# Designs tried in a protein design chat: VHH binders against Type II methyltransferase M.MthZI (mthZIM). Part 9

Target 1, 355 residues: Type II methyltransferase M.MthZI (mthZIM), of Methanothermobacter thermautotrophicus (Methanobacterium thermoformicicum) (p29568)
Amino acid sequence: MKTTHRIYFKNSADMNELKDKSINLVVTSPPYPMVEIWDRLFSELNPKIEETLIDEEDGLRSYNLMHEELEKVWHEVDRVTAPGGVVIINIGDATRKIGKKFQLYPNHVRTIDFFFDRGYQVLPFIIWRKQSNKPTKFMGSGMLPPNAYVTHEHEYILIFRKEGPRQFKTEEERKLRRESAYFWEERNQWFSDVWTDLTGVSQRLNHKNLRKRAAAYPFELAYRLINMYSIMGDWVLDPFLGTGTTMIAAACAGRNSIGYELDHNFKDLIESRINETLKLSNEIVMRRINDHIEFIREKNGKYYSENYKFKVTTRQEQDIRLYYPRTYKKIKNNEFEFFYQEVNPKKERQSKLNI
Short names: E, the ipSAE of ESMFold2; O, the ipSAE of ESMFold2 at other seeds; V2, 0.75 times the mean of E and O plus 0.25 times the DockQ between their complexes.

## First folded at step 1 (VHH)

Design z07 (framework vhh_7z1x_3; at its last look DockQ between E and O 0.49; V2 from the best seeds 0.00; counts 0 for: pae O 18.5 > 2)
Fold by ESMFold2, look of step 2:
Structure z07 (fold): chain B 355 residues (1-355), chain A 121 residues (1-121)
Amino acid sequence: as target 1 above (355 residues)
Amino acid sequence: QVQLVETGGGLVQPGGSLRLSCTASGFTFSTYWMNWVRQAPGKGLEWLSGINSEGSSTSYADSVKGRFTISRDNAKNTLYLQMNSLQPDDTAVYFCARSKYYGSRTAFDYWGQGTQVTVSS
């Protein structure tokens, strides 16, 4: 088994390297309109945005112009997404004071509107509820009504499907689909419309500008979504690659990937994370098996995995196979091939008993 | 006093070309997404193409991709549709429509009166 991973350092408003209808899954988090750390990026893309923010203090117009810039990318996402393909966008609304007016800018509404208007099915999506370990921050007038505001601590994981349910017509496709299944207990955890068990992970970077743009989602968030909405060998796209989390998660899940990143300064960080992930890749994938073994020992499983010699809860889990990337090869600048090994649960359990 | 006025329709032979224009007044044209929509005789409305406020992003229905080109001239408050390789099933009334929400292709708050395009030999 082999996967291919490519990085293009350019604006993803033009993804001409990609054929129409070539991508099975998009997992991404764009710059968030009206969130201050992104103001410079948006203003560099369209200088009128800076004028509306600073000179005019026109929050609504700034919001609209920023979304227009993102929609250039969403047009390319639509072009490259295959029928039955899934587009997943992690985005948060912004709360912001422009001039003397505080309000929420509903980024998720504009994003839903874009894809819904283009005939995508809006699937049940996830609220990623992040809880700060800081004291409660009072917004607005504190204890004096009516000008106090609720605390805004969640993001959306929006899920769109193009042209109806994906079909698997060949025996090889159906075999890969069965091997790509997830465990029943994983399904119950992952297919929840509110996620509260994932927190943001602070990364200390040696480069100040990278830290300002490194508000990326955690590895586990991408890893779940990739396992939920793709099969092994699928092509996963992230048009806002950032620190490389989606690409690394795709590699750990046995999927191919393509990433676009405007800022060349991310190159070294992404390559460093690739190397760090390979050191831990077997452990990452084996965690799923070890968690299942613990779960199923306490349950009355009616079906059996001959591949791994343990009980499973449902018939659909019988053919699960898990692979981890063991080595990689740099094919050319910014292109990597990963080479895989199937996990061995019995051998791994024995080595942890020092036998 | 929002007004949208389409011109450039007419009778054309199969395989021919037409360019439609839509002149806008009564609003700040350069801040709105604009669209072309058509209605064939006895049929429902069909969205054809849309263009963002600056003209930097365009979208097309599959039925017209590669044959039709949307453009705008914000200095002249005018929207255009270049229509090539016309066939008889392109016969319709063509409308200029302003998006109600930024980027919307299904919700329009103002329409022109339309211009008839007839493709026949």
Scores: ipSAE 0.000, ipTM 0.149, lowest interface PAE 18.3, mean pLDDT 85
Fold by ESMFold2 at other seeds, look of step 2:
Structure z07 (fold): chain B 355 residues (1-355), chain A 121 residues (1-121)
Amino acid sequence: as target 1 above (355 residues)
Amino acid sequence: QVQLVETGGGLVQPGGSLRLSCTASGFTFSTYWMNWVRQAPGKGLEWLSGINSEGSSTSYADSVKGRFTISRDNAKNTLYLQMNSLQPDDTAVYFCARSKYYGSRTAFDYWGQGTQVTVSS
């Protein structure tokens, strides 16, 4: 088994390298409009934004201009997404004072409207409660009504589907779908409309130029979403690749991927993360099996895995097959091929015992 | 009191051109996405074009792309639609409409009364 992963260092407002209707899943987190760390990026894209933020102190106009820059990318996402494809956008609202006025800027509403107005089905989506030791708070008048404010501590994982449920027309596709199933207990954990078990990541970056620009979500967030909404061999796109988390998660899940990143300085960091993840890839994938074996020990399952001979809870889990990327090669600048090995749960359990 | 008033409709021959105007009052025009929508005889409403608040981004329905141009002058609180290469099936009442939600092509909270455009010999 082999997967392909490509990085384009350019503005994803133009994704002409990608054919129409070629992408099965988008998983991304854009720069967040009106969140201060992104002001410079947005102002470089459209200098009028700096004018409206600083000279005019016009929060609504700044918000609108920032979203118009993102919507250039969303238009390209729409073009490249295949029928039945899923678009997942992690985005947070911004609480911010501009001039003398404080308000929430509802980025999730504007993003939902973009896809909904273009005929996407809005699927039940996830509220991600980020756990942070140092949340930014606007308290207003504190204990005195009515000018106090709610503390804003969550983000959204918005989920959109293009043109109805995806169809699997060949037996080869249906086999890959069955092999790509997840365990019953994973389904119960992952398909919840509130996630509180994932911590936001403050990554220590080795490259000084990147420290203020990297807003990362954890590997587990991308890994869950990729397993939930794609099958092995699918193409996953991240138009705001950043530190490479979506690409690395796609590789660990046996999916192909494409990423766009405006800042070429991310190249060395992404390659470093690929190397670090590859060293632990078997352990990352095997944790799913180890967790299942512990779970099923207490549950009297009626079915068996065809591939691994442990019990499973449902008939749909019988064909689950897991692979980990063992090696990779660099085909050309910014393109990687990963080569896979199927997990061996019996050998791995015995190996841990014989340390 | 929000008002949208369309002008510039009329009778034109096939292949001709016409420019519609929509004058806005009673709200801060420069903060809203504005749209042109038409209704042909016996047909439903058809969204034609939209323009963002500052006029830097425009969208068009496929049926009018390349023939129609939306623009706005925020200093004059006026929305425009330049229509070229008009065909008989462009005959309709043309409305300007304010998006209820920013960027919406389907939800409008205020409409003009419309202006009739008739393309015939």
Scores: ipSAE 0.000, ipTM 0.154, lowest interface PAE 18.5, mean pLDDT 85
Fold by ESMFold2-Fast, scan of step 1:
Structure z07 (fold): chain B 355 residues (1-355), chain A 121 residues (1-121)
Amino acid sequence: as target 1 above (355 residues)
Amino acid sequence: QVQLVETGGGLVQPGGSLRLSCTASGFTFSTYWMNWVRQAPGKGLEWLSGINSEGSSTSYADSVKGRFTISRDNAKNTLYLQMNSLQPDDTAVYFCARSKYYGSRTAFDYWGQGTQVTVSS
């Protein structure tokens, strides 16, 4: 098994490197409109935005113009997403005072409306409540009604499907789908519409400019979504790649990926993260296996995996195959190929890498 | 105050040509996706064509592909529709419309008053 990963350092409002209907899954977290740290990036894309924020103090107009910049990217996302493909956008709403007006800017609503307008099905989506998002400061008038405001504690993982359910027409595709299955206990955890077990990511970056602009979701969030909404060998796109989390998660899950990132300064950080992740890639898969072995001992599964010689809860789990990237090659300056080894649970359980 | 004003409609014979213009004011025209929509007597609205903010990407309804051409001049805040090989079924009021969402063909937040096009012998 081999996967290909390409990074383009350019604005994803133009993804001419990608053919129509070539992408199976989009997983991304864009810069959030009206969250102050992103003001500079949006204003560089459209200078009118700075005028609306500073000179006019028109928050609603700023909000609309920022979303129009994101929608140029979503328009490209729509073009490249294949029928049956899924688009997943992690996005937070913003609370902000512009001039005299304090309000919430509902980024998730405009994002939903965009994909509704294009005829996408909105699937049940996930509320991600960050463990570290604890209110320490009161908003508004403290304890005095009515001018006190609730705290903002969650983000949305919006899930859109193009045209309808994906079809698997060949026996080869159906076999690969079965091999890409997840464990019953993973399904019960991952397919909850509320995630409270994942903390937000705070990264130490080598440069102050990157530290200010980096928005990152945790590896585990991307890894779950990729396993839930794609099969091995699929092409995963992240039009706001940042530190490379989606690409690294795709590689660890046996999926190909393409990422776009406006800031070329992320290049060395992404390559560093690839090297570090490869040293631990077998541990990721072994953790899934060890968690399953522990779970199934308590539950007494009815079916059997001949591949791994352990019991499973359902028939669909019998054909699961787990691979980890063993090595990679840099084919071009921004193109990588990952090479895989199927996990051997018996041999690897004897190693010190087993938990 | 946002305004869209269509001009260039009129009476034309079958097989003829007509060029519609839409002049925009009260917003930054160059940042919006723009559209042409028509309404024939007693019928609903039909989206005909759309153009991106830069003029580099266009889309057309199957009923007008090859006959109509959408274009824009951002320096003049003007949207155009060149209509060729006109047929009696093209008789309608023609509206320019601003997309509410980038690239939308169904949601519009501002419309002109419309200009009448009549194709008749």
Scores: ipSAE 0.098, ipTM 0.614, lowest interface PAE 6.3, mean pLDDT 87
ESMFold2 (binder alone), look of step 2: mean pLDDT 88; pTM 0.886

Design z08 (framework vhh_7z1x_3)
Fold by ESMFold2-Fast, scan of step 1:
Structure z08 (fold): chain B 355 residues (1-355), chain A 119 residues (1-119)
Amino acid sequence: as target 1 above (355 residues)
Amino acid sequence: QVQLVETGGGLVQPGGSLRLSCTASGFTFSSYSMNWVRQAPGKGLEWLSGIYPSGGSTSYADSVKGRFTISRDNAKNTLYLQMNSLQPDDTAVYFCAAWDEGYYEFDYWGQGTQVTVSS
C-alpha cells in the first residue's frame, strides 16, 4: 500500500488543480472571523475589512466580509466534494468588543447556513470543549447582573454530507470499507457529540507538540475524524493546511491528501513533522491494538478477528486491517508518497522469543 | 505444571499429508485460544493458524489457507493441525501455543515437532 500527498502554496479560493467531485472528505480549521489574530490575514484578502474594524458601528460588516472570503473557499470545497462526501469544519465563535459594543460573532451559524442552503445534510456535530482557557475574574460587570457575560469554552466540529449516504457499488469498495472499520469501543468514544479530553493515542505520544506546530489544530482530532468519515485510499482535502496536521493524520490513517496553504514558510516545518511522526507511526497503531486488547479482556466478545487473532464486539470489526507508514519519498517539490506496513502480531512474538 | 506437547511430525514426500497433535496439561485448555506457529531453517517464526476456545472460529495465514485445517477437542485437551498438499517450503519445526484470550503474546509454548518435506 502507498498514499499520495500534495501541497499547493496558494489561495484555496481557487483550487483549479482539483477536478469536480474528486474529494471524499474535507477536514479543516479555517482562520476564525473576528478573532483578532486573523485580522491581518483577512484584511490582506480584502482591504475594506481593516476599515470596518476601526469603525464603531461596523463589527457586523467586518464579520460579513470575513465570511465572504471564507465562502470563496467553501464554493471550491462544494465543487470538488464527491456525492456522499463529507465536509468537516472545526470553527470557533468569537467574542469581541468593537467600539462600545461587545457581542459574540456566531461563526458556526454562518458556516452551517452556507452548506445547508446548498443542499448538504447537516449531520449531528461535535462540541469540542477545551479545558485550557483560563477563566477571567471579571466578565463584563463581574458579579453584578445583568451586564456579566458567560465564558466561551468550546469550538464546533461541524459535519456536512453531500447529497446523501455514500454508496459502495463494487465488491472491492465494500471489502476496503470493511477493512477500514474502527473498533466498537473507538466508535463509542469518537461518536460522542461532546469531546472534553484528548483520550486517544496523540495524548499519550506527544499531542502538545503536535498542537503547537499545527497552530491550534490537534493531530488526535484530525486522526479520529479521518477514521470516522473516510475509508483507506480516500482523498482528504484541507484548504487551510497550516503546519500539515490533516495531511500527517491522513498519512497515518492510510488516506491520500491534498492541502492548500498561503505561507511557503510552512514547507520545512511540514517535512520536519513528517519525519517526527514516522518515528511514532508504529506506536500509534500498536496503541490502538493494545487499547483494544485491554478493552476486550473485560468483555465476552462474540466475534473474532482472523487478521489479529483476538475477539471483537461486532461482526463488522472482523475484517479490520491496520497499517502504519514506514517510509516516504519526495516525488516532486510539493508531492510525497508514503509506503506502509501492516501491523503483524507474529513478529512481536518472534522478538520476545529471542529466536 | 503447564505443558504443551506436539506430536505427529516426521518425514513426508511432496504432496503428502501429516496430522499434528498438541496435548495440553496444567491449565484450563477450554479457556485459551490455541495457535500453530512454525520456524523454517534459518528463518524466524511464522504464525499459521488460530482457533477460538469454543472451536467456533478459525483463522489461517495466506501461505497455508486451503491446505491446512486447525481443530480442537476440549474434552481431550488436544489441538490438531491437518496438513495436506505439503510442499518442500513447509519444512519447519511446528509449535503449538496458548494465550489468554485477547492477549497479543503467547502465554505458553510447546517444544516443537519437526516436519520435513523431501523426496
Scores: ipSAE 0.000, ipTM 0.103, lowest interface PAE 21.8, mean pLDDT 81

Design z09 (framework vhh_7z1x_3)
Fold by ESMFold2-Fast, scan of step 1:
Structure z09 (fold): chain B 355 residues (1-355), chain A 123 residues (1-123)
Amino acid sequence: as target 1 above (355 residues)
Amino acid sequence: QVQLVETGGGLVQPGGSLRLSCTASGFTFRSYAMNWVRQAPGKGLEWLSGISGSGDSTSYADSVKGRFTISRDNAKNTLYLQMNSLQPDDTAVYFCAKEGYLYSHTPYYFDYWGQGTQVTVSS
């Protein structure tokens, strides 16, 4: 098995490298309108934005102009997404005081409106609560009514489908779909419309400066979504690649990817992450297998995986095949091919014991 | 269902020691890096220490280097934080946190948190 990964260091408002209807899944987290860390980026894309922010009247003009910049990218996303394809956008709303006025800027609503107006089906989407414990930020007057504000604790993982359900017309596609299935217990965890088991913030001080700039979503989020909404061999697009999370997750899931990123400074970080991922890529797949073996031991499933010699809960799980990237080859400065090994649980466990 | 339960907090005098434990269930403990994070009254979250799934690699925030030691017992699904030379500034709620998919020595996001245990260092 082999996957291809391409990175274009340019503005994704122009994705001329991609043909119409060529992408099966988009997974991305754009710069968030009205979140201050992104002000410079948006102002560089459209200098009128800086002027409206300096004006400090109420922020609505800035909000609209920032979304107009994102919508240039969403137009390209619409063009390249194949019928039956899915567009997934992780986006947070912004709370901000501009001049004397504090308010929430509902980025998710504007994003929904764009795709809904383009004829997409809005699928049930996910509320991602980044931290399930005590929030550390209070807004407004603190302890005194009525001027205190609720804390902002969640983001939205918006899910849009183009035209209708994807059809699998060839036996090859149906076989890959079966092999790309997830375990029953994974399905029950991943298809909740509220995710509380992932945090979006790295709390590690040693890497905070890189993370502050990137504002990237976590690997596990991308990995779940890719497994939920694509099959092995599909093309996954991230028009706001940042530190490469979507590309790395696609590679770990046996999917091809294309990413766009304005900032060339991310190139070395992405290549570093590729190298780190390859050293531990088998652990991701072994974790899924070990978690399944632990689950099914108690459950005593009725069906059997001949591939891995363990029981499963449903018939659809019998054909699951799990691969991990072993090596990669740099084909061009911005293009990588990953080469895969199918997991062998007994061989992997023996290898660990021998060390 | 993933659960992380912290124990071992309490009141201690400056210069004293405490050992925190975090008991994990619902996932393959040995496969994931684990971390300790604290929140002092009125402050944000501060990352303190991380340990790889195997236990071979550890990292520490500068504020606790040389005073705190992270360790794990994969056979018992338990994470530990040995805290020595405690100072009033160490007063906080201490959380056990699991990393998502890992690299060794990774700064990656935490996907599960315990409910926390209170540590109070009296003046």
Scores: ipSAE 0.000, ipTM 0.143, lowest interface PAE 16.8, mean pLDDT 82

Design z10 (framework vhh_7z1x_3)
Fold by ESMFold2-Fast, scan of step 1:
Structure z10 (fold): chain B 355 residues (1-355), chain A 122 residues (1-122)
Amino acid sequence: as target 1 above (355 residues)
Amino acid sequence: QVQLVETGGGLVQPGGSLRLSCTASGFTFEDYGMNWVRQAPGKGLEWLSGISWDSGYISYADSVKGRFTISRDNAKNTLYLQMNSLQPDDTAVYFCAKVPEYYDSSGYQDYWGQGTQVTVSS
């Protein structure tokens, strides 16, 4: 097995490198409108935004102009997404005071409206609430009613599907789909509409290194979504690649990827993260297997995995195959290839975790 | 240019043994999984065995499980197939193949050698 990963250092408002209807999964987290750290980026894309941010009464104009810039990218996402394809956008709403007016700017609503108006099915979406996230300050009048404000503690993982469910028309596609399945207990955790375990300490992470990685970046978020909404060998698009989380997660899941990033300075950071993650890629897959073995010991599975010689809860889990990337090669300045090994639970469990 | 050269075939009696070799060039051998495939006259291709680049994972078709052993030597860019307890039905041209450029795509075995003939008879 081999996957290909391409990065284009340019504005994703123009993705002419991609053909119409060629992408089956988009996973991304854009710059958030009205969150102050992104003001400079949006103002560079449209100088009118800087002017509206100075006006004490003009928060709604700034909000609208920022979303108009994101919608140039969403138009391209719509063009390249194939029928049956899924678009997943992680986005937070912004709370901000401009002049004397404090308001929440509902970024998720504007994003939903864009895709809903274009005929996408809005699927049940996920609230991502960071575990142990305690507010460090309060807004409004503190303890005194009625002018105190609720603390904003969550982001949205919005899920859109184009034209209905994806079809698998060949026996080879159906076989690959079965091999790309997830465990019953993973299904029960991942398909909750509230995620609380992706920041800080998780019961699913016993290894110190993997727990630290999960707390530092949303790798596990991207990894779950890719496993939930694609099959091995699919192409995953991230039009706001940043530090490369979606690409790295796709590689760890046996999927190809394409990313767009405006800031060329991220190139070295992405390669550094690839090298760090590859040293732990085996442990990511072994964690899934070890979690399954512990789960099934307490529960009588009715079915059997011949691939891994353990019981599973459902017949659909019998054909699961888990791979991890061992090495990568830089084919061009903007293109990488990853090479894989299928996990062997007996040999892998005997390996020491010192690296 | 990717090249795979199979050697070691020949005529053997039923119950005999043969060891096939496949020497690779034109790509970084230690980075790719490898397969053995065979084709009997007038029949389709049959996959026999696969091995990961580091020999950590090995798999066999039911027809050869327990009789054939796949191995590799990355220092020599060479893949091996040790065949024991050979049967007349094992008569075929044997090919080594590099894992294709795309996972589970049409044209699964994109890089193949010329093959080596194995004949099992008196």
Scores: ipSAE 0.000, ipTM 0.111, lowest interface PAE 22.0, mean pLDDT 80

Design z11 (framework vhh_7z1x_3)
Fold by ESMFold2-Fast, scan of step 1:
Structure z11 (fold): chain B 355 residues (1-355), chain A 119 residues (1-119)
Amino acid sequence: as target 1 above (355 residues)
Amino acid sequence: QVQLVETGGGLVQPGGSLRLSCTASGFPFSSYAMNWVRQAPGKGLEWLSGITGSGGSTSYADSVKGRFTISRDNAKNTLYLQMNSLQPDDTAVYFCATLRYTWQPYDYWGQGTQVTVSS
């Protein structure tokens, strides 16, 4: 088993490197319109945005112009996504005062409208509740009605499907689909429409393992979504790659990936993250196996794994195969190949977990 | 554009001192916790120190506790790491980073600055 990963350092409004209908899964989190940290990025893409925000103090026009820039990318996403493919966009709404007007800018609504208008099925989506690192919780006039405002504490993981359910026409595709299955208890955890278990780090910063814990949360989110909405060997696209979380998660899940990122400065950091993740890739798979074995001890399993000889809850879990990347090769400055080893649960369980 | 730029690295003798700086732009610096992380040649990333947005709380890895001091100047959007009693095994690329509790494409990491401790 081998996977291929490519990074293009350019604007994803033009993804000419990708042919039509070639991508099975898109997993991304774009810069959020009307969230202040992204103002400069949007204004560099369209200078009219700076004029509307600063000179005219027109929040609604700024919101519309920012989404017009994102929609250039969504048009490319639509072009490259294969029938039966899934597009997953993590996006938060923004609360902001522009001039005299305070309001919420509903980024998720504009994003839903785009894909809905393009004929996508909106699948049940996930509310992701996250921790805020802001020092105060109160917006508006505090304790005094009516000009006090609700604190917005979640993001949306929007899920869109192109044309209808994916078809698996060959026996080889159906076999690979079965081998890509998740455990019954993972299904019960992952397919909730509310995620609170990835809330991140304790508010107390004098905490051991702070960096390790915080760094794991974005990875786990991408890793779950990739396992939920693709099979091994699929091509995963992230048009806003950043530090490479989606690519690294795809590699750990046995999927190929393509990422786009405007900033060349992320190149060395992505390579550093690849090296760190390879050290943990075995632990990621073994944690899934150990959690499963612990779970099944408390449950009356009726079936058994054909490949690993432990009990499972359903027939669909019998053909599960779990791999982890052992090594990678840098084929070009922007292209990597990962090479895999199938897990050996008996041998690996006898060693201590490196968490 | 979100940017973190580290400076102050260089060559230093064992037992020496260096002060690293990290200048932040494009985000509300005082609202974010900041961290120092390093990567030695042929090794993985090691977290060294963290500081809250207000500067009211700090934390350190055991390997640097008592030798390194993290601080920040929110008026200048700058994070600092004062490194004392440097050892050859402190040789690494040093990065400043903000750790976020949410998934987004940009994790706000710098490009790093090289520190070499040799005789």
Scores: ipSAE 0.005, ipTM 0.278, lowest interface PAE 10.7, mean pLDDT 82

